VH-VL binders against Putative multicopper oxidase GMC1 (GMC1). Designs and how they scored, part 33

Target 1, 132 residues: Putative multicopper oxidase GMC1 (GMC1), of Saccharomyces cerevisiae (q04399r243to374)
Amino acid sequence: LINGKSSDGETIKIGFNTEYLLLRIVNSGMSGTQVFHLDGFQLIVLEADGIMIKPFIVQTINLAVGQRYTILVKLKSDTSFIRMINGCNKMMGYITKQWWFYKEGAHLDLPKNPNDVSIEHLPGFTKAELYR
Below, E stands for the ipSAE of ESMFold2; O stands for the ipSAE of OpenDDE; V2 stands for 0.75 times the mean of E and O plus 0.25 times the DockQ between their complexes.

## First folded at step 18 (VH-VL; framework fv_diridavumab)

Design w4 (from v5 with heavy chain G105S; at its last fold request DockQ between E and O 0.71; V2 from the best seeds 0.68)
Fold by OpenDDE, fold request of step 19:
Structure w4 (fold): chain C 132 residues (1-132), chain A 121 residues (1-121), chain B 111 residues (1-111)
Amino acid sequence: as target 1 above (132 residues)
Amino acid sequence: EVQLVESGAEVKKPGSSVKVSCKASGGTFSSYAISWVRQAPGQGPEWMGGIIPIFDKANYAQKFQGRVTITADDFAGTVYMELSSLRSEDTAMYYCARGDEYIYSDYFDYWGKGTTVTVSS
Amino acid sequence: QSVLTQPPSVSAAPGQKVTISCSGSSSNIGNNYVSWYQQLPGTAPKLLIYDNNKRPSGIPDRFSGSKSGTSATLGITGLQTGDEANYYCGTWDSSLSDYVVFGGGTKLTVL
């Protein structure tokens, strides 16, 4: 589930002049490690489990159950949309979903290739089971 | 104008370590990513890793993970790259290059002149 | 062997136009911006093009860049003898832990 929705290919509108996107990501699932990735973007981690930390950059975030991250994403001026890849670990069958961030006013001609990405092959993905 | 000044040429034996420095001047230091890119003779550039000094955390290419260490000294405006367990294949020109602010970028707008590292028995 | 594929060499006479291709995949050029570098003999690479088609300050408009699908192209018009160099493309690869990947390079010879 993403924001309580089980659907794939959903869109989230962001501000037209957005230069930086701040995301708070929470694994609110009952079980399983969640994976978060933004295609073509680096994730600057600012906070872990409510604690401000020295920022570091990753391409993929693995979230144990109950784990929380605050992520900063730097956008380019001509960025109109961001492809978000989210899914589960092996125990959950590597379920992979994609959502889209898009700038207000942007033309939504989004690629429709939900099956071209697998969680298993994302850089930074770990097959290890994560527990809190 | 931004300048990246690297340390001098190095000649090393196999199994030893080398530490190259890159001093940045003429612009903001702490917020911009500094990467290390090496180039073996007759080959193309190869990204090794980088650091954003203000984050004080480095990222490394998988190939060099565990063998390379990148650090930054904000006071000196200098970034360092240490490569251990040197082998003949590590013989190359080692460049420091500036990327984007707060992120590594798909481009490098400023380059050092390079540091030649020769590994030979 | 390189993640991005370039022709090993191109050649043309002074004043002519040349193009250098850079081929990748959906995980690199397909999803990310492309940069181009000129490397003169015995020198460090120099940024020519960034963000697919933008020129840094000081780069003449003889140099141009474009991207389509999983391929990118560097164009050089009004070829000069001083343009003889190696040219490299670069980008991100979303499938690798590495943050930057380069092409194998193209040697441009001015006849």
Scores: ipSAE 0.785, ipTM 0.913, lowest interface PAE 0.6, mean pLDDT 92
Fold by ESMFold2, look of step 18:
Structure w4 (fold): chain C 132 residues (1-132), chain A 121 residues (1-121), chain B 111 residues (1-111)
Amino acid sequence: as target 1 above (132 residues)
Amino acid sequence: EVQLVESGAEVKKPGSSVKVSCKASGGTFSSYAISWVRQAPGQGPEWMGGIIPIFDKANYAQKFQGRVTITADDFAGTVYMELSSLRSEDTAMYYCARGDEYIYSDYFDYWGKGTTVTVSS
Amino acid sequence: QSVLTQPPSVSAAPGQKVTISCSGSSSNIGNNYVSWYQQLPGTAPKLLIYDNNKRPSGIPDRFSGSKSGTSATLGITGLQTGDEANYYCGTWDSSLSDYVVFGGGTKLTVL
């Protein structure tokens, strides 16, 4: 579930002139690692489990149950959409979902095909804890 | 006004290591990624890795994982690259370069003059 | 040997136009921004084009960039003798964990 929704292909609107995206992500599940990725973007990790850290950049984040991160994303001026990939490791392999961030007024008809993405092959994918 | 200056040329034996510095001046240092790019004679450039001085970790190209260490000294305005277990194919011009702020840039508008590392017996 | 393929050489007469191609894949050119560099003999590369088609200040508009699918093109019009150089494309490649990969280069000869 993402924000309590199990739907694939959901969209999240962002401001037209947004230059940075600040995300707070948490694995609130009872079991299973969550994987988080934004296609074509770098994730600046600012905070881990509520504690400000010396920042580092990754392309993909794994979260154990109860882990949380605060992430900053720098956008390009011509960015109109961002594909968000989430993977949940509850079964053999991963269950994936695609969500989209889009800027106000963008006209898009985005593909809803999360199986085009292999979670295990995302850039920077690791099962190890990123900070601790 | 941004200038990047690599340390002087080096001649090394196979199996040794080399540490090259890149001193940045003119403008902000600590929030920009400084990348190392090498170019063997007659070949295209290769990105080796980079570091953002105020961030905790360097990032490395897949080809150089395990042989390259990149560090920064924020007070000196200097980034270092150390390449270990040298072999003859490491003979190249080594550049430092930068582009955009806060992220690893996918383009470089500032380049150092380059420094030669020669690996020979 | 690079994941980005460029023709090894191109040539044209002064005043003519030339294009230099850069072929890649969906993990690089297809989904990411392309940059182009000019390298004169004995010098560091110089940025000509970034973000597929944008010119830095000081680069004349006879240099242009475009991208289609997994291929990018540098265009040079009004060729001058001073344009003789090696030209390289560069882009992010997420499959290699490399924030920049470069093409092998194209030698431009003006005759």
Scores: ipSAE 0.568, ipTM 0.832, lowest interface PAE 1.5, mean pLDDT 86
ESMFold2 (binder alone), look of step 18: mean pLDDT 90; pTM 0.923
OpenDDE, look of step 18: ipSAE 0.740; ipTM 0.898
ESMFold2, fold request of step 19: ipSAE 0.541, 0.566, 0.537; ipTM 0.818, 0.819, 0.820
ESMFold2 (binder alone), fold request of step 19: mean pLDDT 90, 90, 89; pTM 0.919, 0.924, 0.917
OpenDDE, fold request of step 19: ipSAE 0.784, 0.742; ipTM 0.912, 0.898

Design w5 (from v6 with heavy chain D56E; at its last read DockQ between E and O 0.76; V2 from the best seeds 0.70)
Fold by ESMFold2, fold request of step 19:
Structure w5 (fold): chain C 132 residues (1-132), chain A 121 residues (1-121), chain B 111 residues (1-111)
Amino acid sequence: as target 1 above (132 residues)
Amino acid sequence: EVQLVESGAEVKKPGSSVKVSCKASGGTFSSYAISWVRQAPGQGPEWMGGIIPIFERANYAQKFQGRVTITADDFAGTVYMELSSLRSEDTAMYYCARGDEYIYSDYFDYWGKGTTVTVSS
Amino acid sequence: QSVLTQPPSVSAAPGQKVTISCSGSSSNIGNNYVSWYQQLPGTAPKLLIYDNNKRPSGIPDRFSGSKSGTSATLGITGLQTGDEANYYCGTWDSSLSDYVVFGGGTKLTVL
């Protein structure tokens, strides 16, 4: 679930003047690793499990159950849509969901979700813990 | 005005390593990614990797992973690149370059003049 | 070989227009922003275009950039003999985790 929703293809509106996104992400599930990725964006990790850290940049985040990260994302001035890819680890691999951030006033004819994304081939993917 | 100055030219034997420095001046240093880009004679440039001095980790191009180490000395305003296990194919001009702030830039508006690393047997 | 393909050379007369192409894939040009560089003999590359079509300060408006699908184009109008140089495209390749990959270059000859 993402914010209590299990749906694929959900959208999240952001302000048209937004230059940075600040996201607090948490794996609040009872089992299974969560994978988080934003297509074409770098994830600046600012905080791990409630502790401010020396920042670092990754392209993909792996969260074990109970792990939390605060991330900052720098946008381009002409960014109108951001595809969010989430992978949830299950016994038979990953269940993939795609969500979209969109700026106010952007055209909302988003592409239909494509074939399953290969979570394990996302850039920077690792099963190792991101921060200890 | 931002200036980037690489250390002097190097001649190295195959199998050795080389460490090149890049001194930045004339602007903010610590929040910008400094990238290393090399260019063999007659070839296009190749991004090798970069570092943001105030951030914890360097990032490397897939081709150079395991052979290149990039570090920063924030006080000295200097970034270093070390390339190990040198081969003749590593003979090239090596540039440091800079673009956007807080992220690894996909464009570079400031370049050093470059420094030559020659690997000869 | 580079993942970005450019023609090895192009030529045109002074005062004319030329275009230089850069072909890639969905993991680079298709989903990401393109930059263009001029490299005069014996010098470092100089940024001409970033974010597909933006010019940095000091670059004349006779240089232009565009992108369509997985292909990008640098346009140069009003050619001058001083434009004779190598031209490179660059972009993020998100499939390789490389934040920039460059084309192999195009030599522009002004006849």
Scores: ipSAE 0.602, ipTM 0.840, lowest interface PAE 1.4, mean pLDDT 86
Fold by OpenDDE, look of step 18:
Structure w5 (fold): chain C 132 residues (1-132), chain A 121 residues (1-121), chain B 111 residues (1-111)
Amino acid sequence: as target 1 above (132 residues)
Amino acid sequence: EVQLVESGAEVKKPGSSVKVSCKASGGTFSSYAISWVRQAPGQGPEWMGGIIPIFERANYAQKFQGRVTITADDFAGTVYMELSSLRSEDTAMYYCARGDEYIYSDYFDYWGKGTTVTVSS
Amino acid sequence: QSVLTQPPSVSAAPGQKVTISCSGSSSNIGNNYVSWYQQLPGTAPKLLIYDNNKRPSGIPDRFSGSKSGTSATLGITGLQTGDEANYYCGTWDSSLSDYVVFGGGTKLTVL
């Protein structure tokens, strides 16, 4: 479930001049660890469970049930779109969804969603997390 | 202009540790990523890890996890790299290099002159 | 053994054009920007190209960069004797825990 929607392949428009993207993510599920990844981007974690922390950089975030993070994403000037990969652990059958951020004015000729997306191969995602 | 000044050459025995420093001047220090990149003789550069001083937390290459420690002193404008359990294969030129602001860039625009670390019995 | 693959050497006469290739995969060059470095003997690497095709200040327009798919190319026109050096491509790989990867390097010889 992303932004109240369970569908796959959704798009989110962002401002044309967006330099930084601020995202608040929460695992509001009843069970299962959620995996969050932005393809080709680093995630700057600013807040954990409502507490501002010394920021740190990761490529992939794992969210246990009830966990919340605020992340900052630095964009390039010529970035037109960002592929978001969201997955679940084994308990949830490794369900994987893809969403797209795109800048206003960008051509919505988004790349085709790859069919071989596997959260198991995301950097920073450990096998231990897969079996939670 | 930004300058990165590294500490002097080191000669170490196997099993020992080495700590190299990199002092940045001429620009904003705390918000830019400083990475350590080493280069063995006749080889290409290899990223070891980096730190954004204001974040205080470093990121490391998987190859060096548990063996390398990168720290920063904001007041001194200096980043440190400590490599332990040295091996002969660790003999290399060690560079500090500046990346982008708040992230590890896919490029390095400023480089130190390098610190030679020689590991030999 | 490098994540990015470069030809070990290239050569050309002064005044000619040379190209140096850098081959990767979808998780590195395919998804990320490429940078190029020149390293003269006994010196630190120098940034030549960033963001696939941009030149930092002070880099002559004889140097150019391009990217297509999972490969990148460095072009050098009007080759000069001073261009003799090792050249490295760099990027980062979104499938690795590492944040920066380099090619194995290409030795350019000016004949």
Scores: ipSAE 0.798, ipTM 0.913, lowest interface PAE 0.6, mean pLDDT 91
ESMFold2, look of step 18: ipSAE 0.500; ipTM 0.820
ESMFold2 (binder alone), look of step 18: mean pLDDT 89; pTM 0.919
ESMFold2, fold request of step 19: ipSAE 0.542, 0.507; ipTM 0.816, 0.794
ESMFold2 (binder alone), fold request of step 19: mean pLDDT 89, 89, 89; pTM 0.921, 0.912, 0.913
OpenDDE, fold request of step 19: ipSAE 0.795, 0.790, 0.769; ipTM 0.914, 0.912, 0.902
ESMFold2, last read: ipSAE 0.574, 0.564, 0.456; ipTM 0.826, 0.823, 0.787
ESMFold2 (binder alone), last read: mean pLDDT 90, 88, 89; pTM 0.919, 0.910, 0.913
OpenDDE, last read: ipSAE 0.772, 0.793, 0.727; ipTM 0.907, 0.914, 0.899

Design w6 (from u3 with heavy chain F55S Y102S I103S; at its last look DockQ between E and O 0.29; V2 from the best seeds 0.00; counts 0 for: pae E 13.0 > 2)
Fold by ESMFold2, look of step 18:
Formats: C-alpha cells, structure tokens, sequence
Structure w6 (fold): chain C 132 residues (1-132), chain A 121 residues (1-121), chain B 111 residues (1-111)
C-alpha cells in the first residue's frame, strides 16, 4: 500500500514554484523489500531510520520492512510531472506500481503508465543496504 | 574562487595502474560532487565516475566498474582516481570536474587543466 | 539508443550564425537537463550552457541553447574566429547506471 492506497496511477500534487522535493519514505509493509525510484532524478539521502547521515546520492533506493529515509530531490525548472516507480519484492520478482508527482495543471496531461517496468534494470538498482 | 588541480602527467606500461589526484581549493570541499572525465586524443569526453566527499561513496560508469576507484580525503581536500589493468586505449587526458552546490553531477562549471596518462609498452 | 549524437563538423563565416544539434532519447535529453561545453584547442572544456538554456556568468548572449523533445540545439551568432573549437553536449541518462553522458563532439570551423 502507498499512503493506504493499493491502486496504480495515483497522483500527488506539488507546488508550482517548488525547486526541491523533500520526501520522507518508509516501508511500512509486513514483508518484502520496497524499491523507490523517481524517473529522471537523483535521490539525495539525508536521513536513515530517523538519524541524520552524511548525504549521498543514489538513483534507486531499497527499503527493508520498517526502514525509512529522508530524500531530497532537486527539481528541474521545465519539469511538470515526475513518475514514481515503486517495486515490491516477492519470491520470484517484483510487483510494480507507478505514481505521479505533478505541478499545478500537469495532472491533465499525465502519461499512461507503461506496462513493462523492470525493477532490476532501474538505474542504480542494488539490493545492498545503503545506510551506515 | 574554485580551483581544481590534477597531479602531474604519467607514463605507464600496460597492465599497471595509475592514481591521479585532484586538489580542490577556493570553496567547500565535502558537499560538492567531484567527477572524473577522460578524453582520448581526438575523441569526446567520457564520464568515468564521481564522489561526494562527505558521503564516502563513489558512483562509476558501468564501462569502468571494477577497474576504477574514486576516493576522497576531506583533510587534504583531495579526490583520487585509480585506474587499474591499464591498456593502450586508456591513453587520454584525465580531468576532474565539479558543479555548483545544488548540482550532483548534472553539469560541470569547474574543470581542472587535466593530466595526461600515456600507456605505452 | 542512449548515446548522444552530434554532427561531426559545422562551418560558417565570421559574423554568421550556426546551430549544433544533439540527438538523444527520452531517457537522457527528453527528461533531463542538457549542458553544452566549448573546448578550445589545448584547453579543458568550458561550460557554455546549463539547464537547457541558461548561461553561466561571463558567457555572452550570442550563445544560446534550446531543447525540443529528445533533441537539443546550441546556437552561436556573430561568429568570431575565436569560436573555432569542439562543442559537446552533455546530460544525465536515467536508463544507464551512468550519471552523465556526452556527445561525440562537433568541430566548428570559422572560415
């Protein structure tokens, strides 16, 4: 579930003049590693499990059950929407969900979610634990 | 004023390794992504990898994964790049490059003068 | 393909205008910021354009950048003999494990 919703294609509004997106993400599931990716963006990791850390950059982050991160994302001035790709690990692969962040007005033109997203081929994908 | 200074030119034999340093001065060292970019004679630039010194983690282009190691020494204000198992096609100019504080490797407005690594039998 | 393609050369007379194209894909130019670099003979690259169309301080406004779809364009007006150089586009490619990819370069000759 993402924010209590199980459906694909949900949307999250962000402010029109926003230059940075600060995300606090958590895997609150009962089992399975969650993979988090923002298409076309780097993730600057600022906190792990509630503790400030030395910042580092990744393109894709994984979260074990109960793990949490605080992520900073520098938005591009010509970006109207951002595809969020979430993968939930199961025994033989990943179940994927695609959500959207959007600036005012862009929700009318959101692309359709592609059906063929490979979690294992996302830029910077790793199963390794990232925090110190 | 930000300056990036690479170590001196090297002549190496195939199969050996080279370690190039990049001294950063005139700004905050630990929070900037510093990248290594090489350029073979007559060719375009090629990104090799980069590091944010405070994080102690480097990112590498897939082509160089396993042969390149990028490290940082916060005390010395210096980033290092070591390229192993050298071959003749590694003959190139090697640059360190940096963006502004809000850029983590998207573009590079500060470049060193470069250092030549020549791999010759 | 995820590799950026530039014409190998362009030429024009002093005072004229040229454009240099950079062709990529949605995973690089289409969804990421484009930068442009000038490299004079014997020197390191110099940033001309960042964030698709912005100039660093000290770059004259006769250099311009634009992006349309999966292609980017560097424009140079009022050509001077000192503009004779190699020009490279650069951007992030989100389909690779790499953060930055560059074009192969365009040699500008001022006749």
Amino acid sequence: as target 1 above (132 residues)
Amino acid sequence: EVQLVESGAEVKKPGSSVKVSCKASGGTFSSYAISWVRQAPGQGPEWMGGIIPISDRANYAQKFQGRVTITADDFAGTVYMELSSLRSEDTAMYYCARGDESSYGDYFDYWGKGTTVTVSS
Amino acid sequence: QSVLTQPPSVSAAPGQKVTISCSGSSSNIGNNYVSWYQQLPGTAPKLLIYDNNKRPSGIPDRFSGSKSGTSATLGITGLQTGDEANYYCGTWDSSLSDYVVFGGGTKLTVL
Scores: ipSAE 0.006, ipTM 0.568, lowest interface PAE 13.0, mean pLDDT 79
Fold by OpenDDE, look of step 18:
Structure w6 (fold): chain C 132 residues (1-132), chain A 121 residues (1-121), chain B 111 residues (1-111)
Amino acid sequence: as target 1 above (132 residues)
Amino acid sequence: EVQLVESGAEVKKPGSSVKVSCKASGGTFSSYAISWVRQAPGQGPEWMGGIIPISDRANYAQKFQGRVTITADDFAGTVYMELSSLRSEDTAMYYCARGDESSYGDYFDYWGKGTTVTVSS
Amino acid sequence: QSVLTQPPSVSAAPGQKVTISCSGSSSNIGNNYVSWYQQLPGTAPKLLIYDNNKRPSGIPDRFSGSKSGTSATLGITGLQTGDEANYYCGTWDSSLSDYVVFGGGTKLTVL
């Protein structure tokens, strides 16, 4: 689902001094709306479908098939890990994957309760979005 | 320095609704999350919900889901919290608070002075 | 009952050190940054510590924070009479039911 991989629990190393993440995300699937969320972080949307837009902030973003976004994320002080939550909409049964950003040099000790995730309960969803 | 100015004290009957406002002065809400936190007498703070004004996306604690509505007026730099079907246990000080720039509200660095809401027959 | 557990009260003499504990679970303290607040009588909470151990501007270094596992601790050294207040821990909860959670509070009495 992410970067052409279907695996769950993958890790992505980021720079030790990283203060911001710039993410370009795309739904390259044949069907189904994709859901993207970073646990505890706001998503600053800068670009939609290749067009720079007036930035706006969301907690969770939905990507229709073919849709693309550029997202800026400001990291917390001493952030070591970031849990990325990616899943599908109701049509696809709310299938959920988790990936982890981690800073270089940080001890790779993931949170002890990584399975407490449900797409339909993510922050920032409207009722309409939950049933897409 | 950022200040959060809340509306005045409210006295309400059970079953009614109350709407409290929170206006930013000395700055804007910018990209921050604005939360509502209430505190009943002798109790600790209780998070009710929050909004990111620029996106008009609100989140609510499950306890208040369906009974609380948080909205924002970006032009006025004001966030609102409306609580319906008021009960006596809703009697509390209601604070608006600003979260940090990056998180949903791990911490709140600015607080309003609070709005007292009293619910009594 | 509060999601985060704090001792109801602590006390010490001026100049002494006190610690206030905050106990949670993996879904909150275990996975997220902890903040601490001081609340003087009749006032709004004031941020003392954020991101487990960071002090905002204006907060003296006699206030400190730490976190281990599912527990956090606020330390106050050189206790002053003006420190008498209620102290609350707070954090994000990753559970399905909660968002921001606070402790029940600890009343600090300066003897």
Scores: ipSAE 0.011, ipTM 0.612, lowest interface PAE 11.5, mean pLDDT 86
ESMFold2 (binder alone), look of step 18: mean pLDDT 88; pTM 0.915

Design w7 (from v5 with heavy chain D56E; at its last look DockQ between E and O 0.61; V2 from the best seeds 0.67)
Fold by ESMFold2, look of step 18:
Structure w7 (fold): chain C 132 residues (1-132), chain A 121 residues (1-121), chain B 111 residues (1-111)
Amino acid sequence: as target 1 above (132 residues)
Amino acid sequence: EVQLVESGAEVKKPGSSVKVSCKASGGTFSSYAISWVRQAPGQGPEWMGGIIPIFEKANYAQKFQGRVTITADDFAGTVYMELSSLRSEDTAMYYCARGDEYIYGDYFDYWGKGTTVTVSS
Amino acid sequence: QSVLTQPPSVSAAPGQKVTISCSGSSSNIGNNYVSWYQQLPGTAPKLLIYDNNKRPSGIPDRFSGSKSGTSATLGITGLQTGDEANYYCGTWDSSLSDYVVFGGGTKLTVL
């Protein structure tokens, strides 16, 4: 579930003049590693498990149960939408969801894609702890 | 005017390591991405990796993961690149180049003049 | 394997116009900004175009850039013998762990 919703293809509106996104992400599940990725964006990790850290950049984040990160994303001036990919590791591979961020005033003819994303091949994917 | 100056040319034997420095001056250092880009004779440029001096970790091209280490000394205004297990294919011009602030950019607006690393027996 | 494809060479007479193409994919040129570099013999690359079509200070307007779909184009008008150089496109391929990829280059000969 993402924010209590299980559906694929959900959208989240962001302001027209937004230059940065600040996201606080948490694996609040009872089992399974969660994977988080924003297509075409660098993720600046600012806080790990409630502790402010010396920042670092990744393209893909993995979270064990109960782990949390605060991330900052610098947007491009001509960004109209951002595809968010979330993966949940299960016995038979990954269960994948996609969500969309879109800028206020953008046309909402979002590209739709079947669940053919390979979580393990996302750029920067690792099963190892991201920090320390 | 932002300037980037690499350390002097090196001649190395196969199997050894090289460490090249890049001194930045004339602008803000700590928040800008500094990348290493190499170019073998007759070939196109190749991004090796980079670092933002105030950030904890460097980022590396997949091809060089495990062989290259990039660090920064924020006080000295200097970025270092060490390439290990050298082989003849590593003979190239090595540049440092400055990208965007707080993220790696998809362009480089300032380049050093480069330094040659030659790997020969 | 080259991620971005450029023609290996192009030539034209002084005063003429040339274009240099750079072909990629949706994960690089299609969704990310393209930059172009001039590399004169024996020198470091120099930024000519950033953000697809913008020129840094000191680059004359006879250099231009454009992007359509998964392809980018560098245009050079009023060719001069001093334009003889290698030209490279660059961009981020967001499907890779690498934050920058370059084309293989195009050698421009001014005859």
Scores: ipSAE 0.609, ipTM 0.844, lowest interface PAE 1.3, mean pLDDT 86
Fold by OpenDDE, look of step 18:
Structure w7 (fold): chain C 132 residues (1-132), chain A 121 residues (1-121), chain B 111 residues (1-111)
Amino acid sequence: as target 1 above (132 residues)
Amino acid sequence: EVQLVESGAEVKKPGSSVKVSCKASGGTFSSYAISWVRQAPGQGPEWMGGIIPIFEKANYAQKFQGRVTITADDFAGTVYMELSSLRSEDTAMYYCARGDEYIYGDYFDYWGKGTTVTVSS
Amino acid sequence: QSVLTQPPSVSAAPGQKVTISCSGSSSNIGNNYVSWYQQLPGTAPKLLIYDNNKRPSGIPDRFSGSKSGTSATLGITGLQTGDEANYYCGTWDSSLSDYVVFGGGTKLTVL
């Protein structure tokens, strides 16, 4: 579930003048590690489990059950779309979801998602988590 | 104008360590990513790692993970790069370069003049 | 061996136009912004183009950049003898641990 929705290919509108995107991410599942990735963006982690921490940058976030992160994302001035990749190993294999952020005013004709998403090949992902 | 001033040339033996410094002046230091990029003779640039001083935690290229340490002194406006277990292949010009704010940007707009590190028996 | 592929060399006469290509993949050039650098002999790289096609202050408009798909191109018009240098493309790869990748470089010779 992402924002209470189980569907794939959903869109989230963000402000036209958005320079930074602040995301609060939580794994509210009963089991399984969640993987979070924004294609083409670095993730600045600001908070872990409700505690502000010294920020650090990663490309992919892994969330254990109950784990929470606050993520800051810097956008380019001409960024129109952001491809979000989310995976869950709940079914003894990663189910992958793709969502899109798009700036207000951007065309709704979003790029077609290739069927080549592989969670296990995302930077920062470990094989140990794949078999959890 | 932003300037990056690096420490002097180094000559090292194999197995030893080298620590190069990069002092930034003329602009905001703490919020910008400072990266270390080396260039072996006749080769292209190679990113080693970087740090955003206010974040204190550095990021490293996989090739150098465990062998390189990048640190920052916010008060001194200086970033350091220490490379251990030196080998002849580490002979190169080592540049510090400034990227974008809060990210390791797609570009480097300011470069140091480079520090030559020579590793030889 | 470089993540980004450039031709090893290009050449042209003064006043002519040259193009330097930079080929990558979807995880680097395809998804991220490309920068170009000029490196004169014995000097540090100098930023020529950033964000695919933007010029920093002080860079003449005879230098241009473009990107299409997983490839980028640097264009130099009105070639001058002083343009003889090595040129590198750069970006970062969202599928690697490395946050920055460079091309192997192109030696530009002015005939």
Scores: ipSAE 0.760, ipTM 0.903, lowest interface PAE 0.7, mean pLDDT 91
ESMFold2 (binder alone), look of step 18: mean pLDDT 90; pTM 0.927

